# Designs tried in a protein design chat: VH-VL binders against b8ga54. Part 11

Target 1, 230 residues: b8ga54
Amino acid sequence: MRVPQTIAIDGQSAAGKSTLGALLAEALGYLYFDTGVMYRALALAALRAGIDPDDEAALSELAHQLVIDVTQPTVADGRQYTVLVNGEDVTWAIRSPEVERIVSRAARFPSVRREMVRQQQLIGQRGRVVMVGRDIGTVVMPNADLKIYLQASLAERARRRAAELRSRNIDMPLEQIAAALAERDALDAHVSQPAADAIILVNDGLTPAEEVALVLNRFVYSEQALENGH
Below, E stands for the ipSAE of ESMFold2; O stands for the ipSAE of OpenDDE; V2 stands for 0.75 times the mean of E and O plus 0.25 times the DockQ between their complexes.

## First folded at step 9 (VH-VL; framework fv_indenebart)

Design r4 (at its last look DockQ between E and O 0.03; V2 from the best seeds 0.00; counts 0 for: pae O 10.8 > 2, placed apart)
Fold by OpenDDE, look of step 9:
Structure r4 (fold): chain C 230 residues (1-230), chain A 122 residues (1-122), chain B 115 residues (1-115)
Amino acid sequence: as target 1 above (230 residues)
Amino acid sequence: EVQLLESGGGLVQPGGSLRLSCAASGFTFSSYAMSWVRQAPGKGLEWVSRISGSGGYTYYADSVKGRFTISRDNSKNTLYLQMNSLRAEDTAVYYCAKEGDWEYLYYGMDVWGQGTTVTVSS
Amino acid sequence: QAVLTQPASLSASPGASASLTCTLRSGINVGDYDIYWYQQKPGSPPQYLLRYKSDSDKQQGSGVPSRFSGSKDASANAGILLISGLQSEDEADYYCMIWHSSAVVFGGGTKLTVL
């Protein structure tokens, strides 16, 4: 099997999609592209323009006016990628608390999503990309060379989420986290399904390195390169 | 409290077979990979085998490949090691170990059982 | 030919510091590996101590005193376990471990004697 030029990673919330995506991209020397950054970029632009995150018409218009690009890191400051809005480096700006507070509201509109998907597809067409997000294998890159759906048990995902929350100084009981994840799963069950040609990767008990190895072993790749990808 | 309890050790002749068990409690068993590690008398630690949380992936040291089989029953919170074609050099205390959580690439064996002794002798 | 090499024994005085080395075989760079350390006291199973990748990427086992720390010596291609303020209870065997080729590899272990 030839090395895939485009890799799509979907999966359940807190399954570890971003981790797998980043490691695969690193191992292959590809662009790691979390599509979420597109919506964050939009949110940032909305804030700057004074647009209400509940104003669909204004957000849609803004989305069409923005040129959002994502590239490999251009600055050695720990970033995994560079995000550009109309040529401006907004890589770190999109991580502000203000953006975090409104990104979900700004991103919920179908008209906005359609435009974001269009721009995501432009990036995907460049090749040598590991794209992570929602409906990547079915909507964003339906022709991706390799599609992965990452799956993990609710218990495992709850623990992972708990760790993430703790890192943000949020202490939530595991049971509550699990319940929230289960609810999200239920809501996503009809919307976010694996692509028919996606491989289902269950990662319970696997190390991220092992996950990467399982993927890379599908096409000829050296063990040494895998080990160096830690 | 996380606990691991090995059993099944004993005296066996060369060429014989033995099945070890490890009963786990205090954690979601199916969410963690498990390993067997052995220690010959007066010697160091030697990794023997590893199995993923779901049981879908197994790994073996070269010294036991083809002879040992690791498995698990998540409904019983139990880890197993089927040892066939036993040799004198397989004589050791066998530990089961739980691997730790990972957010990134980090798996250590954070909990160990007390071990069960396997003696292979004619 | 061993992937990890540890000195067989080391002695140090109470209150002193001990440095235990875990030397990687030629051809593999210590900088590429997480080094795991375990303590084993007589008659007991091993206990996980810590993981060390770098100063910014390390993890201490639960209940492990802060006087146990990890480091690396690139020039020696070795992982290092540093035990400061040695106590009599630190007398034990210490094993290093890495993941190599999707397998777990232990060092030969070092017996630390506290004089």
Scores: ipSAE 0.000, ipTM 0.502, lowest interface PAE 10.8, mean pLDDT 89
Fold by ESMFold2, look of step 9:
Parts: sequence; C-alpha cells; structure tokens
Structure r4 (fold): chain C 230 residues (1-230), chain A 122 residues (1-122), chain B 115 residues (1-115)
Amino acid sequence: as target 1 above (230 residues)
Amino acid sequence: EVQLLESGGGLVQPGGSLRLSCAASGFTFSSYAMSWVRQAPGKGLEWVSRISGSGGYTYYADSVKGRFTISRDNSKNTLYLQMNSLRAEDTAVYYCAKEGDWEYLYYGMDVWGQGTTVTVSS
Amino acid sequence: QAVLTQPASLSASPGASASLTCTLRSGINVGDYDIYWYQQKPGSPPQYLLRYKSDSDKQQGSGVPSRFSGSKDASANAGILLISGLQSEDEADYYCMIWHSSAVVFGGGTKLTVL
C-alpha cells in the first residue's frame, strides 16, 4: 500500500508540532527534523568563520558554500537527528547559547532563506521524511504528500507550557507564559500560514498518543489513500 | 559580542541607598530576562533578583525583599537595582547576568558582567 | 537545611578526572531538576559551563570543552560535573545552580585544586 512519503507539519508555537512530528516519524520509520536546524547550522558556520551575522552578503555567500544535511541519528546519545555541515557532525554544537543568540539575526535575510530552503528541498526530495517548521507546506515542500497545520487555543498552549515548566520545578505565572506566546505568535504571523491544501488539526483536548493515532488512521492509512494505491 | 557593564557601586553607610546600573549590548535586550547575583567577600554566589524581558514580572530573594527593586529600561538597554535600607551583610560584588531564552526552556545565566563592588560600612 | 550542598574542596591530579557533586536536600529529587554548572576563576566573574537534565536534554556552554560533562547520581540525590583530562587551568571554584520554584539557588561551591 502507498503511504505519504513526505509529511509537512506547520503550526503555532507550543501547539505540539515537534511531538507529533517525532511520533509520526517513529511510527513510519521516517526521518524527523525541525527545519530551524538549517539556520542554526549556518549561524554556527558564520561564528567559526568570524562572519558578522548582520552582514547579508557574507552570510549569503557562506550559505551557498555550505552543504547542510540532516539524517537519522548516527549516534545513540539522545539526539533525534544528526546534523552535518560539509560532512562534520554538528548536532550538539548548533544548540549552544552562542548560536541561539544570533540565529534569528542570521536567518532574517531573504537571500539566506532562499538558499536554506533550497537545501531543505533537497533533503525532502529523498522522501520518507517528516519535516516540521513554519513554512514547510507552503515553501519547502509545496508538493508534500501530507500537510498538517497544528493549532491550539492560546489558553491550551499556555497551560501546556506551564505544565512543562512545573515538571522541572519552574513556577511561572500563567499570564506571563500566555503573553510570551502571544508575542511569539505576532512575530511568526508573516511566515506561519497554512497551505491551502493543509489539514487543519486543532488539538485542544488531545493527548500526543491520541493525536498521532488520529493522523495515522485518518490521513495515512485512510480508505482514500488505500483506494488510490490500487 | 554580548557585553554587560555594571556601575554604581561604592561605599555607603548602613541604612543608605545605592542604585546599580547594567549597560547591555550585543543582543536584543528586551527579549531576555536579567538577573542580579552577588558574592560577599570570600563567600559563594547568591542570587538576588530577576526581571522578565518585558519588565512585567520581578522576583526577589527573601534576603532583599522589600529593600531592593529591580527594573529595566528597554529603550536604553539598561538594567537597574535600587538598593535601599542597606546593611553590612549586603556588602558584595554585584553581577549583572543575562539569562538564556526562557521561552525555549533555557534558563541558565550564560553571560555575566565583571561586577560592581558595594561596601556597606560605618 | 541548605537546598544544595557541595563539598568545600576537591583535589585531583593532572590528566585524571574530577567528579564534583551537588547534593539536593531530602524532600526534593534530583531527577526533577535541571542542574546548571558555573566555573569561577580568581578575580573573574562566573562562567556558564553546562546544563544537565538528562542525556537527551542538556546543553554545553559556548566554548566549553567537551571534557566537561554533566550527569546525575540518583542514589545520592546529586548532580555531577565530570571534568576529564584535568589541566592546570581547571583550578577554579565550581558552583551548581537550580531553579527552585520561582527562585534561583546556588550551591556553596567547590574549590578544585589540580596538583
């Protein structure tokens, strides 16, 4: 039987994109990754080369010189994927505070984004991938076999973030969490819109297990998909 | 390069007041929570106070509640600590520290200033 | 009773490993906490080393050598900072830190001497 080979997951911050993506990829034996990893890899390379993250021309040239690849884990050290820059394993180095401080500055340039998207598209062309981001179904994989746009109410996303913080003994006012999420939504609005052919999944009240089962049963192994496979 | 530069330390008598400043550069100041941490001579680190990126949420150690006020001016990229009713036990080097992006569960103090010395003595 | 307890001092030989402990008081469990580690050399501010919650949830500080790593000893209710391949430059004070509710708590610090 024929199942989707490329799955795009977009959606709101804290709506559960990474959890759904990882669980779907696990169930299907697919590669999972968040495309933000590509911009972190570029930021790391810029830092190593002494390139100013505000220098668009230098960053764009660097982006064209790099080969950034994402594969299934090559080391059993807790990673969800392996990130390579010109063949070098940078999976953990891209998560450093230094990279986090500059990634949004490096990522804002359209010329940089065009090259990163081109390389994301090459990864997607291999198939057997669940790619998570904000513009996957519209820009990176416009022809993805399955596109999901995750939504949850602001109240539900704030509750989930609060529960996560409480599980590590961090007690933050719910109103502070909600305000930060709303601010993030406003910052992301210009890039995070559902593709016209995306399935809108509102996951208020669903556990991760219920959500992944719903997606698999309704959209991966549906009668429509099986009938089209002849 | 991220930089934090504290100022405003000095010698003050018990019961006096002092205002510390921390000038920030090299990052989007309003996006990050900030902390003050102090270290008495020959002693360990003691967290003093924390303020959210917007300035809307403040937190204090019990030892300073009611006497110290943390604030920030995001238009000037500056963090402040107003210290009132100072006591001898407030004598310390005071460090300004940038927290990581708390939105993504990164709460470490990843950049520290050089510190400013406050001495409370008769 | 202090929330975090660290030994006041520890010494180890160059090239060896040092295991620095950060013990949580009874009533709270190390498994529930992110453990942060800081290094402070004489005359300098503290420097962030790393955060450890689990092998899948950790972070190395910027420019911190990979010979610094974190772990936990659940039976001792302790966070662990492991420094492998000790060098003389590793002589410093080391502090652990946790979030505890809405506050930040530091351990008392361990002075590491490399003989």
Scores: ipSAE 0.278, ipTM 0.698, lowest interface PAE 4.3, mean pLDDT 88
ESMFold2 (binder alone), look of step 9: mean pLDDT 92; pTM 0.940

Design r5 (at its last look DockQ between E and O 0.03; V2 from the best seeds 0.00; counts 0 for: pae O 10.5 > 2, placed apart)
Fold by OpenDDE, look of step 9:
Structure r5 (fold): chain C 230 residues (1-230), chain A 122 residues (1-122), chain B 115 residues (1-115)
Amino acid sequence: as target 1 above (230 residues)
Amino acid sequence: EVQLLESGGGLVQPGGSLRLSCAASGFTFSSYAMHWVRQAPGKGLEWVSSISGSGGYTYYADSVKGRFTISRDNSKNTLYLQMNSLRAEDTAVYYCAKEGDWEYFYYGMDVWGQGTTVTVSS
Amino acid sequence: QAVLTQPASLSASPGASASLTCTLRSGINVGDYDIYWYQQKPGSPPQYLLRYKSDSDKQQGSGVPSRFSGSKDASANAGILLISGLQSEDEADYYCMIWHSSAVVFGGGTKLTVL
């Protein structure tokens, strides 16, 4: 079986898409591409240009003017990828609190998203990429060689999220976490659906390493199909 | 009908080891987190350990960390508790319990076994 | 220092109402937690009764009579299990439970005697 050149990972919030994507890309020597960085790059550019995150017309124009590229790490500083805006390395700059505060607002416009998707597709067409984000298997890379939809029970996702929050010195009750996740699930119910040809991977109880091993052995290097969990 | 049946309890000397089992039936075992809860004679309930559906995530009470190991074999619908370095204070009835599953969420224990007795004494 | 504190015992007459309290330690807001309640009769394992977060977010265990209900007392920082119309078969130990810091925490339990 041919090793998939393009891998799309979608899934529920807190299901571990980014973790799986990064580890899988590392294992394969592929580019790990979280499409979220494109919108952060746009937000950064908007801030620098003094563009209001609520100004759709200006943001759309900006999006069309920007050349955003994502490549494998070019600097050994712990980064998982290198993000370039018009040739400038903005990998860490897009992680600023100022960008985080406005990225959701800047990214919500369909005209902006269409342009971002176009540029994301250009990156995907290069191959040897694990792409993670929203609607990757349905919109961004509808022809991806391998599509994975990552799924986990609400309880399991809540526990995982709790561990993540604790690593940030945040101790939130599981019930609150679960409620927040459930609300997000409800909001995403109409937009975050698996592609028809996506493999549904239920990862309840699996460690990240186990998930990667499972994907590699059963879907990347083998013709065997894994029956979905519950 | 959902059923849980504990086994493996008995008398053991301090410092000894014991392995408990919990046989599950009547539900899709791998879909549910499982728990061990113990109750010392005449005392209240004490959480011991929990394990996720596939076994990749485990949780322990501080009182048993480093000594007890929770595991499961989903192909056998069986939950295990390996208890090492047992102490007198580990004497209790040990219950296995199934985590609930509701449409929204549920972190309680909706089904319990009858329990198996562990006595640690010299 | 215990996360959950329950009175050791409570007595009430048949037909009366009993309120069992589960007090959370200071620094932990009861409003943030689901309170789970269990009933344990002599010689039997615990049985799940109900979960209570709020009036709009609660669940009753299967087969659990409606005379069992949950509530909270914010001023006392406590979860409450209310048993109305007490019956002789309600005599049992009752335990509250929460998830705290990814750990299960039980109260000490309350022995309810029906006089």
Scores: ipSAE 0.005, ipTM 0.502, lowest interface PAE 10.5, mean pLDDT 90
Fold by ESMFold2, look of step 9:
Structure r5 (fold): chain C 230 residues (1-230), chain A 122 residues (1-122), chain B 115 residues (1-115)
Amino acid sequence: as target 1 above (230 residues)
Amino acid sequence: EVQLLESGGGLVQPGGSLRLSCAASGFTFSSYAMHWVRQAPGKGLEWVSSISGSGGYTYYADSVKGRFTISRDNSKNTLYLQMNSLRAEDTAVYYCAKEGDWEYFYYGMDVWGQGTTVTVSS
Amino acid sequence: QAVLTQPASLSASPGASASLTCTLRSGINVGDYDIYWYQQKPGSPPQYLLRYKSDSDKQQGSGVPSRFSGSKDASANAGILLISGLQSEDEADYYCMIWHSSAVVFGGGTKLTVL
C-alpha cells in the first residue's frame, strides 16, 4: 500500500480546496475533513457555556475539556462528515449564524490553536484522510504523504463565486465579489503559505473533474507517488 | 450579543425628509452588509435598501430609488437611511437588519432591530 | 403577479404539524433559490428561522428548535416551512424571502393560529 494515506490540501479561499478534497476522499474511500469545523465546534461550546469569545484563558480551558471528533457521515441527511463534541452530534449546529459570527474571535488565540491542532493531529493519525485547511501541510500534518497547495487567480475565484451566487439567483457585481475576496486574502496572507514540499496546483481553467483526475493520475497513482508512498 | 437599535422616526409632512439611524453592537460592523426593511401598518415586509460592509455598494427597491440614500459610518458602527421627498405610502415601521454572511448574502438577514416608526401625513 | 405568494392564514392544533407554503410565480423555479423564513410576533421585529436550498445546503437560525424545518415542493413550485409539534408560542406571522437577482423579495406573510 504505497498510495498516500494522508493528504493535506491548503490554499486560498474560493480556490476550490473543499471541492477537490471531497472528490479525492470519495475516489479513495477516505475521510474528508475540513479543519475549520474544529473551531466552529469550540465556538458552539463557548456560546452554550456562556464563555466570552475574547477570554483566552476560559477558551483554552474549554478547548482542553472538549473531545472533538470528525467521522464519515453517520446520518443520510446530506452531510459530508459527522462532527461530534463530547459524543454529541453537532454537525449542523456548528453552521449557525451565531457560531459563524464569533468563530474568528474564538480561533485567534495561540493556546486555542495549539489544542485544536493537537486534536486534528489525532484524527489525522488514523490515516486514510484528506484534510483541508490553511496550515495542514505546515502545522497539522507536516509529514503528510501528499501535500497540495491550491491557487487560482483572483479573477478566476471571483468568477467562480459569481457563478455560485448566480446559481442562487443572486446577481452581485463581479467587482464587489473580487474586492471581498481580496480583503479576505489580505487577512489570511500571514497564515496561508504552502509547505516547502507541497505541490503547487494552479487550477485556473480546470473543471473539478479534470482537477481530480490530474491529482489522482499524477500525484496519487503515478510511478513517483507510488515509490514515495510512505 | 448582537444588537441593532433604530432611531430617527417621527411625523413628517409629504415632501419632507427624515434621516434614520441604526446603532450596531456585538459584532464587527464593517464586515457585514446591512439592510433596511419596512412594514406599513397592517401590511407585510418590504425590502427598502442594502449596503455592503465597506459601504462601496448600495441597492434600492424601485419604490424608493432616487429618494432614499443608504449609508454607513463604520467608525461609529452606525447605519443610516436618508429619506427625501417622502410620501404617504412611506408610512411604516423601519427595521435595520444584519446580513448573516460577511462576504456573501446567502445566510439572509439574521438579526433585526426593534424598528422605528415613520408617519407621513399632512 | 407577485413574485412570492403565501396563504393569508393557516390554523393547526397544538402538537400537530403546520406546513406553510411560499409559491414562486410562473417563469422562475423554486429549485434555483435559497428560501429564507422569518417569524414575527405582534409588536416584535421579525426573527430569522432558517434557509433551505436543498437537504445538503441549508441552515438553521441560532436557537431555532429543530422542529422547524425547510423543504421544497417542486411540482407546486413552492418552498415549505414545516413546524412540527406545534406550541402556542408558534402563533405568529411567517414570511418567506428570496434574493431575486439584485433585490430582496418577501412573501405577503401567513398568520399561523394555534388552536
Scores: ipSAE 0.248, ipTM 0.673, lowest interface PAE 4.4, mean pLDDT 88
ESMFold2 (binder alone), look of step 9: mean pLDDT 93; pTM 0.949

## First folded at step 11 (VH-VL; framework fv_indenebart)

Design s6 (at its last look DockQ between E and O 0.16; V2 from the best seeds 0.00; counts 0 for: pae E 18.3 > 2, placed apart)
Fold by ESMFold2, look of step 11:
Structure s6 (fold): chain C 230 residues (1-230), chain A 120 residues (1-120), chain B 115 residues (1-115)
Amino acid sequence: as target 1 above (230 residues)
Amino acid sequence: EVQLLESGGGLVQPGGSLRLSCAASGFTFSDYYMSWVRQAPGKGLEWVSSISGSGGYTYYADSVKGRFTISRDNSKNTLYLQMNSLRAEDTAVYYCAKDLYDEWGYMDVWGQGTTVTVSS
Amino acid sequence: QAVLTQPASLSASPGASASLTCTLRSGINVGDYDIYWYQQKPGSPPQYLLRYKSDSDKQQGSGVPSRFSGSKDASANAGILLISGLQSEDEADYYCMIWHSSAVVFGGGTKLTVL
């Protein structure tokens, strides 16, 4: 069957990109891949090598030395994918608090981002992948068979984040959550834009199941998608 | 490397005004929340105000709300605190600090402080 | 009632451990809060030490030695800063901090003396 082989999902923070990506990949038997793990893998390697996360030249050199791969799960431990750095399984190590603390420092350098994008492109070229990020449809997979840009109202995204935090016993004021999301939107506006050929999906009021069904029925199995041989 | 340098403190009469500045360098200033924290002589720390990276959101302690205004100029990498209707209890060292709540900012730096004295 | 209460002072010997407490007032529960800790030496600005929510949700400040650690005592409704292997340089004022009611709240501070 002629279904999209490469699916790019970009969108706003807390709009549900990872949920949609994982569910679509499950339905299609595809690799689900969140590109944020690339920067976490680099941050882990920097910590292990004693490299200052603010040293752009050292980080860029390290990034060029690493081979970062993402595969379908190799262990039945609840992971959504397996992350390898030079063949070492680092799937859980990249989620450590130490990595979390420094990942944004490591990720800010253009030279680092260029190498991470190159490696993301190599993973995407294998096909049968749903890739989630900020610039997937514009930079990583500009020729992706299907591009989705997720949006939700600020109020809906704040509500979703608040529910997530409450499930962890964090009682953060809704106004603070909304402010942080709006601030993130403003910061991202210059870097992340929907691709010209992306489908803009506003998912206010949709459950994850409804959203997945919508995408599959309207954009994966549509007559146009089947006709084009995506 | 990362530096915050406050200025603009001084002696002022009750009811007067001052504007504090904080010059930032060594990081992407516009990505981070910034804060003012003060410390009265011989006393503990008191949070005063915070501002988002774009400047779109501001927060104030109840003790200064309506009298102080936090702002920033991202083109000059500078944080400001406009202090009006000053009172004796506003006498303190005022610190500029990078906010802990910016998920992309793991570097917490405090300036050396600038002293405000409110006395008649 | 103060939101956070810290002892005004604490003394301990070099090489020993110090346990600094940050007690939340009645009506709020330490289990619900991230507890932030700061060190301030005379004539210097405060420095961030660490954040503690739980053993799986904590963060050490950049360059802060592992001998500084956080924990909680639920029965005392308190956050704890543990400093092991005390050194003379650890003599300082220590502040706890939480986000509470849309504001940042500091404790009154504890002066640690290393004798």
Scores: ipSAE 0.000, ipTM 0.426, lowest interface PAE 18.3, mean pLDDT 85
Fold by OpenDDE, look of step 11:
Structure s6 (fold): chain C 230 residues (1-230), chain A 120 residues (1-120), chain B 115 residues (1-115)
Amino acid sequence: as target 1 above (230 residues)
Amino acid sequence: EVQLLESGGGLVQPGGSLRLSCAASGFTFSDYYMSWVRQAPGKGLEWVSSISGSGGYTYYADSVKGRFTISRDNSKNTLYLQMNSLRAEDTAVYYCAKDLYDEWGYMDVWGQGTTVTVSS
Amino acid sequence: QAVLTQPASLSASPGASASLTCTLRSGINVGDYDIYWYQQKPGSPPQYLLRYKSDSDKQQGSGVPSRFSGSKDASANAGILLISGLQSEDEADYYCMIWHSSAVVFGGGTKLTVL
């Protein structure tokens, strides 16, 4: 199998999509692209323009006016990618608390999402990309060379989420975490489904490195790709 | 614009009770954890309590456990703090704060506070 | 004994740099914790400044000047708030904060005076 040029990763909440995506991209020398940054960029632009995150018309117009680009890291400051809005590097700016506060509201409108998907697709068409997010294999890159749906048991995902929370100094009971994840799963049951041609990767008991190895072993990769990632 | 407005503060005798309210606007109230933080006169900040968006999970400082109850009415976009068995050391300005994330996180928006004075 | 310890006061001249420390108690490694910083001016509620976990994981509050930055000193087991190019409006109380054992913990605060 030829090395896939476009890789779509979907999966359950707390399944480890971002981790797998980043590591896989690194291994292949590809762009790691979390589509969430597109909406964060929009939110930042909205804040700067003084646009209300509940103003659908204004947000839609803004979305169409923005040129959002995501590239491999251009600065060695620990970033996994560079995010540009109309040519401006906003990689770190999109991580502000203010952006986080409104991003969900700004991103909920279908008109906005359609435009973001369009721009995401432009990035995907460049190839050599591992794209992570929501409905990547079905909506954003329906023709991706490789589609992965990352799946894990609720218990495993709870443990992983617990680890994430601990990194934020939060010690939450596993039962509480599991309940929250189960609720999210229920809400997403009819929204985020694996593409028909996606491989289902169950990663219970696997390390991130093992996951990457499993994916890489599914196709013939070049030494050049490895050299770019290591 | 995110806004928080506390109310319900006042003078109360030791052993008395008081109920604080915090009216929230400018965001989807039920999506965020909310917290109470107090500040005694001339003193530093002390976390009091936090509650999840749905209200299903509550957390308390050891100093108020068993005496204070945090709650919320999402239909009214209002956060509450029921304070019972009040003590002199509970005297403080009480701030309500909005957490940044829909998960338990850090407080990025604060109200102006309401003053509670416990004195005989 | 306190989880977070801050100097009670610090004075510096306009244009100078101020380094505010937030020392974690023994047994708690600063490398494991996100440090949050708040600014409080007289008669006002606290205002979020920034959160620092690492150079690659930090967040700045909206409207907070770039001259405010966070860091860590592993040797001192402390979080650091650095204010460069001090201005008169920077005179305020500064609090560090962490989550610890599912509780919010504030430092005692540092009163920064700009002379």
Scores: ipSAE 0.029, ipTM 0.546, lowest interface PAE 3.9, mean pLDDT 90
ESMFold2 (binder alone), look of step 11: mean pLDDT 92; pTM 0.941

